VH-VL binders against Interferon-induced very large GTPase 1 (GVINP1). Designs and how they scored, part 27

Target 1, 242 residues: Interferon-induced very large GTPase 1 (GVINP1), of Homo sapiens (Human) (q7z2y8r1479to1720)
Amino acid sequence: DKRLFVLSILGLQSSGKSTVLNALFGLQFTVSAGKCTQGAYMQLLKVEETFTEELGFDFVLAVDTEGLRAPEHSNKSKDRDNELVTFVIGLANLTLINIFGENPSEMQDILQIVVQAFLRMKQVKIFPSCLFVHQNVGEATATDQTMDGRRRLEQKLDEMAAIAAEQEQCLDVTCFSDVIRFDVNTHVYYFAHLWDGNPPMAPPNPRYSHNVQQLKSRILMTATQESRGNIMKISDVKSRVQ
Below, E stands for the ipSAE of ESMFold2; O stands for the ipSAE of OpenDDE; V2 stands for 0.75 times the mean of E and O plus 0.25 times the DockQ between their complexes.

## First folded at step 12 (VH-VL; framework fv_telazorlimab)

Design e1 (from d6 with heavy chain W103F; at its last look DockQ between E and O 0.27; V2 from the best seeds 0.00; counts 0 for: pae E 9.4 > 2)
Fold by OpenDDE, look of step 12:
Order: structure tokens, then C-alpha cells, then sequence
Structure e1 (fold): chain C 242 residues (1-242), chain A 121 residues (1-121), chain B 106 residues (1-106)
């Protein structure tokens, strides 16, 4: 019975979720502009034997998910969306929340769903971790955008937490950090554009690669910490999925 | 304060088209997650969902009534319009519009007072 | 579509008595709401997400259930509680309502 670290990613359709996972671990999730991912796809990654002792686990289970509802999508279903989010967050040790672009509406959509899901997990005594990945951040104002972005994100998360708390009758929750361990300064990663210019002629952006490495380091750090506390076994994951 | 108000004719003749307008304040259909639904209630009978429209112009209709229904929104006017063709006396009911919040746990959280529509020759 | 069946159709009780209203779905739902309606008035949201009281709803009201079976309970009826109660699923379209339960004074 091998030890597993489960990493999942959530985000709107076509937000670049699969791309991030692929870049992080050299995975081969399908990347498409259309709705290519249905449900949840999982890839099991074997940790090199030389690192298993240091990391505290034998495998990484990467979970790619279909995009959550976006304004451009039809056939809304509360059951489907919430079920998927709950499943993915509940399954994972760490969930990446992927936000693409600077559209306030898109951001709000993801935050509302995510906050509510984490609150539900809290109610059933599941305490996963999360990191936010905010993609498509402009180069020219990266510093200012990140500072302002963090402030705005934190504020919005707190607002959503308050709303969710009221809905779920959680009187002890007033901000997002009451729902889950969260620091906007250390749990939010801003990604540059994947390409330096306009595809298909544009070269890859080296800053994107750097951003990926930073995120990867954070993920591994988190994974190591989790393995020291409560490591899941393959049998545990199987049971949780069924 | 969030309010909704239905308006339209109180009397419609059989085979005519009913047009109802839901005017609302205190919220906007430009806000992500916001929707407005129409529900009707014949006198002394149960509630029936009719149609729904969201901020992104996504629309849903009662299956049995779908061919007769059209729902639209004017975000700038804070209005939702419902049209129902080929009205019949069986369509006599109080018609309500109500706000929906898609991303929350709430259902129809705010209702209009309703408008009675009588179909009669 | 998901059919909601409420029972009983009419519940005749006296003030102070316990009321139990049932709503059964033809298939499993996760999002179920209850509305209270008095004569000449619009429905008012009462319970949402199966068990969450809407703002201002007294504690004597409680919602419970999961899957296909849901219950609205009034622990001790007050005079103002006599009304028609409707359940609604909003898990998936088309949204559907139950036929209602009338709670009337005995």
C-alpha cells in the first residue's frame, strides 16, 4: 500500500488548467480550446526512489478536472458543478485554484464556488490545502497588479466567506482564513503569459517557466508537510473515490 | 433593498399573446450568478416554474410550455420580459417573477407580488 | 423532470402541536427549498438547501432530509404558521415544485 499525495486543479473552462499541470510535472493532459475534459482525469506519477524518503510519499496523483461553468456556457446545473468541486477538493491534499485573466466576473464565479466547497469540507472535518494560480498577468504592471490583485482577491474571498457562512450557518466564520488556512501573500501565484507575443510565431515566455518552478517548489513543500502529518494510502484514495 | 414587480395585462383573450415584464431594483442582471425566473400559480393550485434567464443570457423553459415561451432581458433597464403565445383559459394564473442566485445555496430568494392574468373571451 | 410529491395534502392541527410535512422526489436531489404561502400573498422563501432557514424564519421550523426524502418540521405551531407550504428542487432544470401541503387550523 503505497503513499499518495493528491494534487487537483479547478478552474473555469479553457482557463489553462491542463497546461499548468502539464508544465508542472511533464504530464500529458489534453489541452484544447474546447471542452475537452469531462469530469476528472487522473494521472499517477511515481516519485523517484531517491526522493521518496525526503518527500514522504511514493506517488503523486494529479487530478485534472473539467472546466467549471463560465458565462459563455449553457446548461447550468448546481448539482453537477458543486458535486464535481466537492469531489475534487475532498479528494485532494492540495487543490490549485486556477484563475485566468482579469475578468471580475470570472473571478467571482470561481471564488464563490470554491469558498462554499471549502466550507462544506470544513463542516465534515476535511481540511485540504489550496493555492491560487492567477494566469495571464501583464508584464508591464506586474508588481502593482500583484499587490492590488492580492488585496482585491483577499477582499473578495472574505466577502464570499461571509456569504457562505451565512448560507451554511457557520457562525464562527467571518473571513476566508477562517474557512481554510490561507495567506494571500504566500498562497497566490501570478503567472505571466505563456507566450512572449502572439502565437503561433511567438516564443515561449521564460517568465512563465520561472513561475511554474516557483509554484512547483511550493507544491512540493506543501506535499512534504502533509506527508508528515496525514499521508493517504492508495487504498484510502480508492475508498474515497468510490 | 431588492424588489421585483410584475406588469402586464390583467385580461388576455384566447389565442392572444401574453407579454409580462419584470422590473427589478437593488440588483443587476449584469452580476455574475444572478438569474430571474418566472413562476405561475393558477387560482387555488400549485406553483409552476415557467422560465428562467441568467446574467449571461442563458435561458431555460418549462418543457411543456417551451414552444410558447420566450424570455429576454434588458440589463440597462433592469427588466426581464416573458412572452407566452396562444393563451388559453387554462393559463389563467398569478404570474410571479423572482430572483435566483446560481452560485449560492438559495433558490428564489426574492419574489414579486405577482400579477393576475385572466384568459377569457 | 423531477417530480416532487408532498404529503399530506392537508394537515389539520391545533396551535402548539407538532407538524411534519413530507416532500419526496422521484430522483435524488441536493438542492431543495421550502416556501410558505398565505392567501393573497406571494410565496416566501422559508428553507433552502434542505435545512437552512431563510432570514427571519423562527427556530421552530426545521428542514431535514437528503436524497429523495425531505421533511419540514414545525415543532410547535403558532397561529401565523397556518399556510400552504411548497417544496421545490433547484438541483437541475426544469425546476419543479411539489403540489403543496396546507397546514390548517383544526
Amino acid sequence: as target 1 above (242 residues)
Amino acid sequence: QVTLKESGPALVKPTQTLTLTCSFSGFSLSTSGVGVGWIRQPPGKALEWIAHIYWDDDKYYNTALKTRLTISKDTSKNQVVLTMTNMDPVDTATYYCARDRYFGSYAFDIWGQGTLVTVSS
Amino acid sequence: EIVLTQSPATLSLSPGERATLSCRASQSVSYLAWYQQKPGQAPRPWIYYASKRATGIPARFSGSGSGTDYTLTISSLEPEDFAVYYCQQYSSYPYTFGQGTKVEIK
Scores: ipSAE 0.031, ipTM 0.604, lowest interface PAE 4.3, mean pLDDT 88
Fold by ESMFold2, look of step 12:
Structure e1 (fold): chain C 242 residues (1-242), chain A 121 residues (1-121), chain B 106 residues (1-106)
Amino acid sequence: as target 1 above (242 residues)
Amino acid sequence: QVTLKESGPALVKPTQTLTLTCSFSGFSLSTSGVGVGWIRQPPGKALEWIAHIYWDDDKYYNTALKTRLTISKDTSKNQVVLTMTNMDPVDTATYYCARDRYFGSYAFDIWGQGTLVTVSS
Amino acid sequence: EIVLTQSPATLSLSPGERATLSCRASQSVSYLAWYQQKPGQAPRPWIYYASKRATGIPARFSGSGSGTDYTLTISSLEPEDFAVYYCQQYSSYPYTFGQGTKVEIK
């Protein structure tokens, strides 16, 4: 039976999320999974046969929350959105959290739902990995702010973990690293602007392509580490989805 | 600093249409998760949520008032507009606009000062 | 629609006394807030996530509860605490408020 690595992508900015996903994998609609997953869109990506033994998996399942805001959802519910995010995180071996060029205050809204979902996974003994992708960060900002941005993100994640732990009565959680395995220096990626200037006259930003390759390498490294006994068969994934 | 301010007529006659504008500064409706809601409070009575609009133009209305309400936004002007048709004396209230951050910790974290709308002949 | 019922409607107490305000939801909610409102003023955020104090709110205020039953407690009333307190659910639309509990002097 074939081995599957499940990658989930969460984010509020559809264009930024789809741009990164397309750059990483060149995704197209090749896997049809009904909306029975509450608006999660899934695509199956086949690993080249020459690499399957080295990587330890045969397929990557990309799970996207483009349907989080789908028309068939007639009203907003924070409880429903939290349930969908929790399901998507619980399904995945690795979750990418896509943050688009927002100031630290506005990132808190996105991070709150994410932190609560990971805490819920810890409570049921599911330990997914995560990477944060912060897009449209300027060149000088990307270099200087990676240390400052990492510090700010770690502080916010720790604060939110403490708040969630108090609400859920999880006495053993004091920081985000208590919720999941996380290192702010290796699990946060910053991306430059897609264009080097203003479209349509500006050429594509070559540093964006470099950042995409670095993220792709980290995703593959994470997937390889998961294959050492944690990756599941495709039949097991179908059971978990239902 | 984040601020919101309601503007519109202080007096409206029965059956007329009320138009209220919420003008805000210090934040943008282009930011994911951000919304502006309208809440009213009749004199001496409890708060009642009436309408809401988000950055992605998603809209929600109080069920009892839904047929009389329209909410819209102008992101470039930092404004949200509420229209309520067929006004009745029971609609006399102070009308507040307030910021909601859908993914945030608070419900309505910043409120306008409110504007009293009296419906009388 | 989720109906919030607050009790008591009025709580007449003296400074230094303990106040306990109840908010009961018609169905389970995950997000509940409390607001304080004084005459002629807009409501002020007070408690969020059922139990977390908003910025600048004194430690004598505490929120508790889950599901359908929520409580706001003021451990020792100060003169500035006499006001109307509203609970609000923000789990799903329509957002709804309780009818308020007035905490007033003796």
Scores: ipSAE 0.006, ipTM 0.537, lowest interface PAE 9.4, mean pLDDT 74
ESMFold2 (binder alone), look of step 12: mean pLDDT 92; pTM 0.934

Design e2 (from d6 with heavy chain W103Y; at its last look DockQ between E and O 0.26; V2 from the best seeds 0.00; counts 0 for: pae E 11.7 > 2)
Fold by OpenDDE, look of step 12:
Structure e2 (fold): chain C 242 residues (1-242), chain A 121 residues (1-121), chain B 106 residues (1-106)
Amino acid sequence: as target 1 above (242 residues)
Amino acid sequence: QVTLKESGPALVKPTQTLTLTCSFSGFSLSTSGVGVGWIRQPPGKALEWIAHIYWDDDKYYNTALKTRLTISKDTSKNQVVLTMTNMDPVDTATYYCARDRYYGSYAFDIWGQGTLVTVSS
Amino acid sequence: EIVLTQSPATLSLSPGERATLSCRASQSVSYLAWYQQKPGQAPRPWIYYASKRATGIPARFSGSGSGTDYTLTISSLEPEDFAVYYCQQYSSYPYTFGQGTKVEIK
């Protein structure tokens, strides 16, 4: 029975989720502009034997998910979206929340469903971790934008937490940090554009690669911490999936 | 405070088109996750869902009534409009509009007072 | 569409008695709500997400159930509790209501 660290990613359709996962671990999730991931795809990554002792796990299970609110779905369904998010968050040790662009409406959509899912997990005594990945951040105002962005994100998360708390009758929850361990300064990563210019002529953006490495380091740190306290076994994952 | 109010004709003749307006305050249909639904209730009978519209202009209709229904929104006026064609006496009912929250656990959490529509010659 | 069947159609009880209302779905649902309606009034949200009391709803009301079977329970009826109760699924479109249960004074 091998030890697993489960990493999942959530976000809206075409937000670059698969791209991030692929970049992080050299994975081969399908990246298509016209086709969305259906359901959840999982890849099992074997940790090299030389690192298993240090990391505390034998495999990484990477979970790529269907984009939320995919246009191809003709019917809004509370069951569908909430079940998917709850499943993915519940399955994972760490969930990446992927936000693309600066559209406030898109952010709100993801934040609402995510916050509620985490609150549900808390109610059943599941305590996963999360990191936010905010993609497509402009370079010119990166510092000011990121500071302001963090403030706005935190505020929005707190608002969503309050709403979720009311819905779930959790009186002890007043902010997002009451739902899960969260620091907007350390749990939010801003990514530059993948390309330096306009594809197909544009070269890859070196900053993007740097951002990926930073995120990867954080993920591994988190994974190591989780393995010390609450490592999942393959059998545990199987039970959760069934 | 969130409020909704239905307005429209109290009397409609058979085969005519009913137009109802839901005016609301305290919230906006520009807010992600917000929706407004129409529900009707014939006198002494059960509730029936009719139509629904969301912030992103996504629309849903009662299957049996779909061909007769059109729902639209004016976000700037905080209004939702429902039209129902070819009215029949069987369509006599109190019509309600109600706020829905797509995200979360709530259903129709705030209702209007309802407006009675009588279809009669 | 998902059909909701409520039972009984009418429940005649006295104040202080326990009331049990049933709502059965033709297929499994995750989101079920209850509404209370008094004569001449709009429905009022009562229970949402199967078991969550709406704001201001007394503790004597409780919702339970999962899958296809849901129950609204009034532990001890008060005079103000006599009304019609409707269940509604909002898991998927089309949204549907039960036919209602009338709780009346015996």
Scores: ipSAE 0.038, ipTM 0.606, lowest interface PAE 4.2, mean pLDDT 88
Fold by ESMFold2, look of step 12:
Structure e2 (fold): chain C 242 residues (1-242), chain A 121 residues (1-121), chain B 106 residues (1-106)
Amino acid sequence: as target 1 above (242 residues)
Amino acid sequence: QVTLKESGPALVKPTQTLTLTCSFSGFSLSTSGVGVGWIRQPPGKALEWIAHIYWDDDKYYNTALKTRLTISKDTSKNQVVLTMTNMDPVDTATYYCARDRYYGSYAFDIWGQGTLVTVSS
Amino acid sequence: EIVLTQSPATLSLSPGERATLSCRASQSVSYLAWYQQKPGQAPRPWIYYASKRATGIPARFSGSGSGTDYTLTISSLEPEDFAVYYCQQYSSYPYTFGQGTKVEIK
């Protein structure tokens, strides 16, 4: 049986999700056609055979929630969207959360849903990993700006974890790190204009390329850690999706 | 500070077309998840949701009113426009616009003051 | 379309009494809000997500319930609590409101 790493991408900015997929489509992957099921867009990426032994998995399933933006003629439901986010997080080995803008208050709504979903996964003993990608940090990746942004995000996540813990009657949860394995310094990536699609595709400057490679390395490291433990086989994913 | 304000005619004759503008400040419709909805309330009666538009141009209409409604946005002007054709005296109501954050916990967290539209000869 | 039925239509109570307002949905919802509206004013968010008080709402107000049955409780009525209260579901389109419960303080 072939081994599958499930990567979920949550976010509200379409160009950011395409950039993540482009970062993963190096010489190491072959892309198959995507498929929409249960309101989630799923795309299977085949790992090139020369890398399967090193990485410990044969395929990556990229799951995207663009299905949350239903077509004009379809009904949109906040209950259905919250359940879809919970499903996507529960299916994934790693969830990338694309946050547009440097102020976490702009994304408070999606952060609340995400924190609630992770808490529910912890309660059923599913332990997915999470990375945050935060765009539009003001044309600069200056440490001073991103350090203050990290502190504000961590504070907001901790507040939301406490609220969710009260809602779910989980008295042993007081901060976000109690919900999932999280370190704001290693699990949060800040990029200026990376996933906006601007500027025109010119040769990357060294700082831009470095940030992309850091994210890619962390994604692959997380995938490798999961492959040494409890990476799902394709048959197991089919059962879980149903 | 987040504010919304409705503007449009106070009096409309039957069969005419009503155009209402919601002008807002303190937020942008370019922000993902943000939307603006229209709710009306006939004098002394209950609230009725009528239309909605989101940042990505998804639009929703009250089923009974759908054939008479058009909602649009101008993100650069911070405006949402509602057009309702073939007005009838039963459409006399106070019309409110309100902010919806689709990924938030609130339904409508900030409301305009409302504008009374009277439909009569 | 999800129909919300509020009961009673009118509550006539004295200051200090406990008020219980009911909102019943025709099918299960998870996103339910309550609004307070006083004469001549726009509705104001009061309770969201069934049980969470909006910013600045007094602790005497509480929301509870799940599925199809929801309740707004005022533990001890104050004169300022005279108003009409509406429930609203925002789980699916079309969004719908209940017909309102008028709280009259004797």
Scores: ipSAE 0.005, ipTM 0.512, lowest interface PAE 11.7, mean pLDDT 74
ESMFold2 (binder alone), look of step 12: mean pLDDT 93; pTM 0.940

Design e3 (from d6 with heavy chain G104D; at its last look DockQ between E and O 0.01; V2 from the best seeds 0.00; counts 0 for: pae E 12.6 > 2, placed apart)
Fold by OpenDDE, look of step 12:
Structure e3 (fold): chain C 242 residues (1-242), chain A 121 residues (1-121), chain B 106 residues (1-106)
Amino acid sequence: as target 1 above (242 residues)
Amino acid sequence: QVTLKESGPALVKPTQTLTLTCSFSGFSLSTSGVGVGWIRQPPGKALEWIAHIYWDDDKYYNTALKTRLTISKDTSKNQVVLTMTNMDPVDTATYYCARDRYWDSYAFDIWGQGTLVTVSS
Amino acid sequence: EIVLTQSPATLSLSPGERATLSCRASQSVSYLAWYQQKPGQAPRPWIYYASKRATGIPARFSGSGSGTDYTLTISSLEPEDFAVYYCQQYSSYPYTFGQGTKVEIK
């Protein structure tokens, strides 16, 4: 029964989720434009024997998910998204919340679903970690944009937490940090554009690679920390899936 | 207001180790995307990047100087420390620390005033 | 490492004249910055992302270029513009600076 660290990623359709996962671990998730991943896809990665002791786990289970919030939002679609997000978050030790661009509406939609899911996990005493990956953030931003961006994100998360709390009748939750361990300064990663310009002629942006490396380091750090306290076994994962 | 200030010895003997501290305010090195770099400038010469450290303790060094350099941070004190071993008169320079907002792409947007380090017997 | 070569080394001009500073990279870079430095002062960010003026930088300054060739232009020199200008790439580590161009009064 091998030790398993489960990493999942959530985000809107075409937000670059699979690309991030692929870049992180050399995975082979489909990154085709226009094709939507359906459901959740998992890849098992074996940790090299030389690192298993240090990391505290034998495998990484990477979970890619279908894009959330299709343009035509039916109630049924929303429910499906909620179920998927809940499942994925519940399964994972760490969930990457991928946000693409600065569209407030899209961001809000994702945040609402995510916060709700985390609150549900809390209720059943599941305490996964999360990191936000904010992609395609304007490179030429005002000096205070980053701080403002973080503040705005935090505010939105808090708002969503309040809403979720009301819906779930959790009176003790007033902010997102009440739902899950979260610091807007340390749990949010901003990614440069994947390309330096407009594809297909644009070269890769070297900063993207650097961003990926930094995120990877954080993920591994988180994984190591998690393994010290509550490492999952393959058998545990099977149980959670059921 | 964001400020950085370099501190350390003004005079170092050859072969000795230089330790410089960058104290900063107005920002935190716990904030993702934030970095602090060291740059030096010999009198009358060009700027040279030395080392860089980020919020996540990711470190980068000048290739030529790498074996002599160690950069570290104390987030709680808002300090970054640079050590350079085996100092030589050629290392005489004004040393700057500067803030890097990595993903915002301002490069080094705020600089300290610099501290002159003279290596002499 | 990426080597940045600035030219000319010294540019002697009079107020009101146009200044053109060149920075050439040994390989293609995606991120290039310019700094202004006056005697006895720390460098100041001037241009970032090749063409974006830092906060407070006058409109007479413009950056352009891509790939290996970049240019800083001062449309009409003001007395306060006489300084040394450095280009820097931050596309890849190690970060590197050009050797600088001194803009001096003729």
Scores: ipSAE 0.022, ipTM 0.632, lowest interface PAE 5.2, mean pLDDT 88
Fold by ESMFold2, look of step 12:
Structure e3 (fold): chain C 242 residues (1-242), chain A 121 residues (1-121), chain B 106 residues (1-106)
Amino acid sequence: as target 1 above (242 residues)
Amino acid sequence: QVTLKESGPALVKPTQTLTLTCSFSGFSLSTSGVGVGWIRQPPGKALEWIAHIYWDDDKYYNTALKTRLTISKDTSKNQVVLTMTNMDPVDTATYYCARDRYWDSYAFDIWGQGTLVTVSS
Amino acid sequence: EIVLTQSPATLSLSPGERATLSCRASQSVSYLAWYQQKPGQAPRPWIYYASKRATGIPARFSGSGSGTDYTLTISSLEPEDFAVYYCQQYSSYPYTFGQGTKVEIK
């Protein structure tokens, strides 16, 4: 009777998802070999025995996509992108939305597909949680503009939710918080640059380590909240996958 | 207000190269997900999609025509240019440009008026 | 390449009658649109995402279907509805159109 928390990472291939995954695993987990299916790479992470009673689950399934618009997907397909997004969102208890850098067009790319996917999940009564991870932001953005950056993200999410609601004729949806549980102040995490100096002798960026700990803490708190409501056993995951 | 307009020669001789320009206003091709496609229609015949370009410079071509087509954009001028080599009388058609939005559920939502291109000696 | 086959090629009906137009795809698609075209005019967006009416399209038009089989229905034909209707898939490149169904006065 092992209990499984499913964590998905979704975003464009160039978005540094592997860096976040590599930074998250270690203190409370033992990583097993991964498996790839339909453009999603899955790894099973065993929760250390001292935490299983406290957290309410025994394993974490980390689902990492190859990325939307991956180089090996040079022939764009809305059906393939939609299938991958639906699969990883529908499987997950918590989805991390990975945004790389300060480029507004990269933010727009991922926000469009995320909002539509979550609206689809709401329509079929699946209510996964999400966190936004914004990587490789400059120090000024991380320090002086974080509140402004949060407001810009919230505005974009609300804009996309309104567009998606109009397309789906969901009149009860006017903002992103109508689609999923979301608070821009607690569900968005920013990462500074990884290294302080020039390679190859540059040390790890100390601010990255701090930001990773904050993210890990929030993931575990969210997972604990999910374990009180809708966490599933491993046998149920097999059914949910197909 | 969103508009698109096609421009180019009305008459082209066989073997020549056709160059068509789509000029648009009311939207930017720098907006993520936005693209402009070209569709043609021979007189009295069905519609045929021929080429497409997106905000990120990704390009797609009709498989049968791919070796003869080049599409490009100038985002600062709000223009998309289609070049088709080795024109043949079978290529006589009205050529349309139209807007596409990849990230959402819309198809071609805004069309130009079209421009008739006749290929004859 | 995804081939769209429309049927019938021509549908001859009187005003007030119900029209049913079919579009069949050679493989499953999720993104399908319909366009209306009158002589001498550009195609007009009519239905998108299989069932969503474009702006200003009358409620007598409805789209339905999924997978490989799609239908455009006109519940009660009006004189302005006599035109050619094209279906189009936009699920994957190359995008393709059906050959059209002409709805004409009987």
Scores: ipSAE 0.005, ipTM 0.474, lowest interface PAE 12.6, mean pLDDT 74
ESMFold2 (binder alone), look of step 12: mean pLDDT 92; pTM 0.936

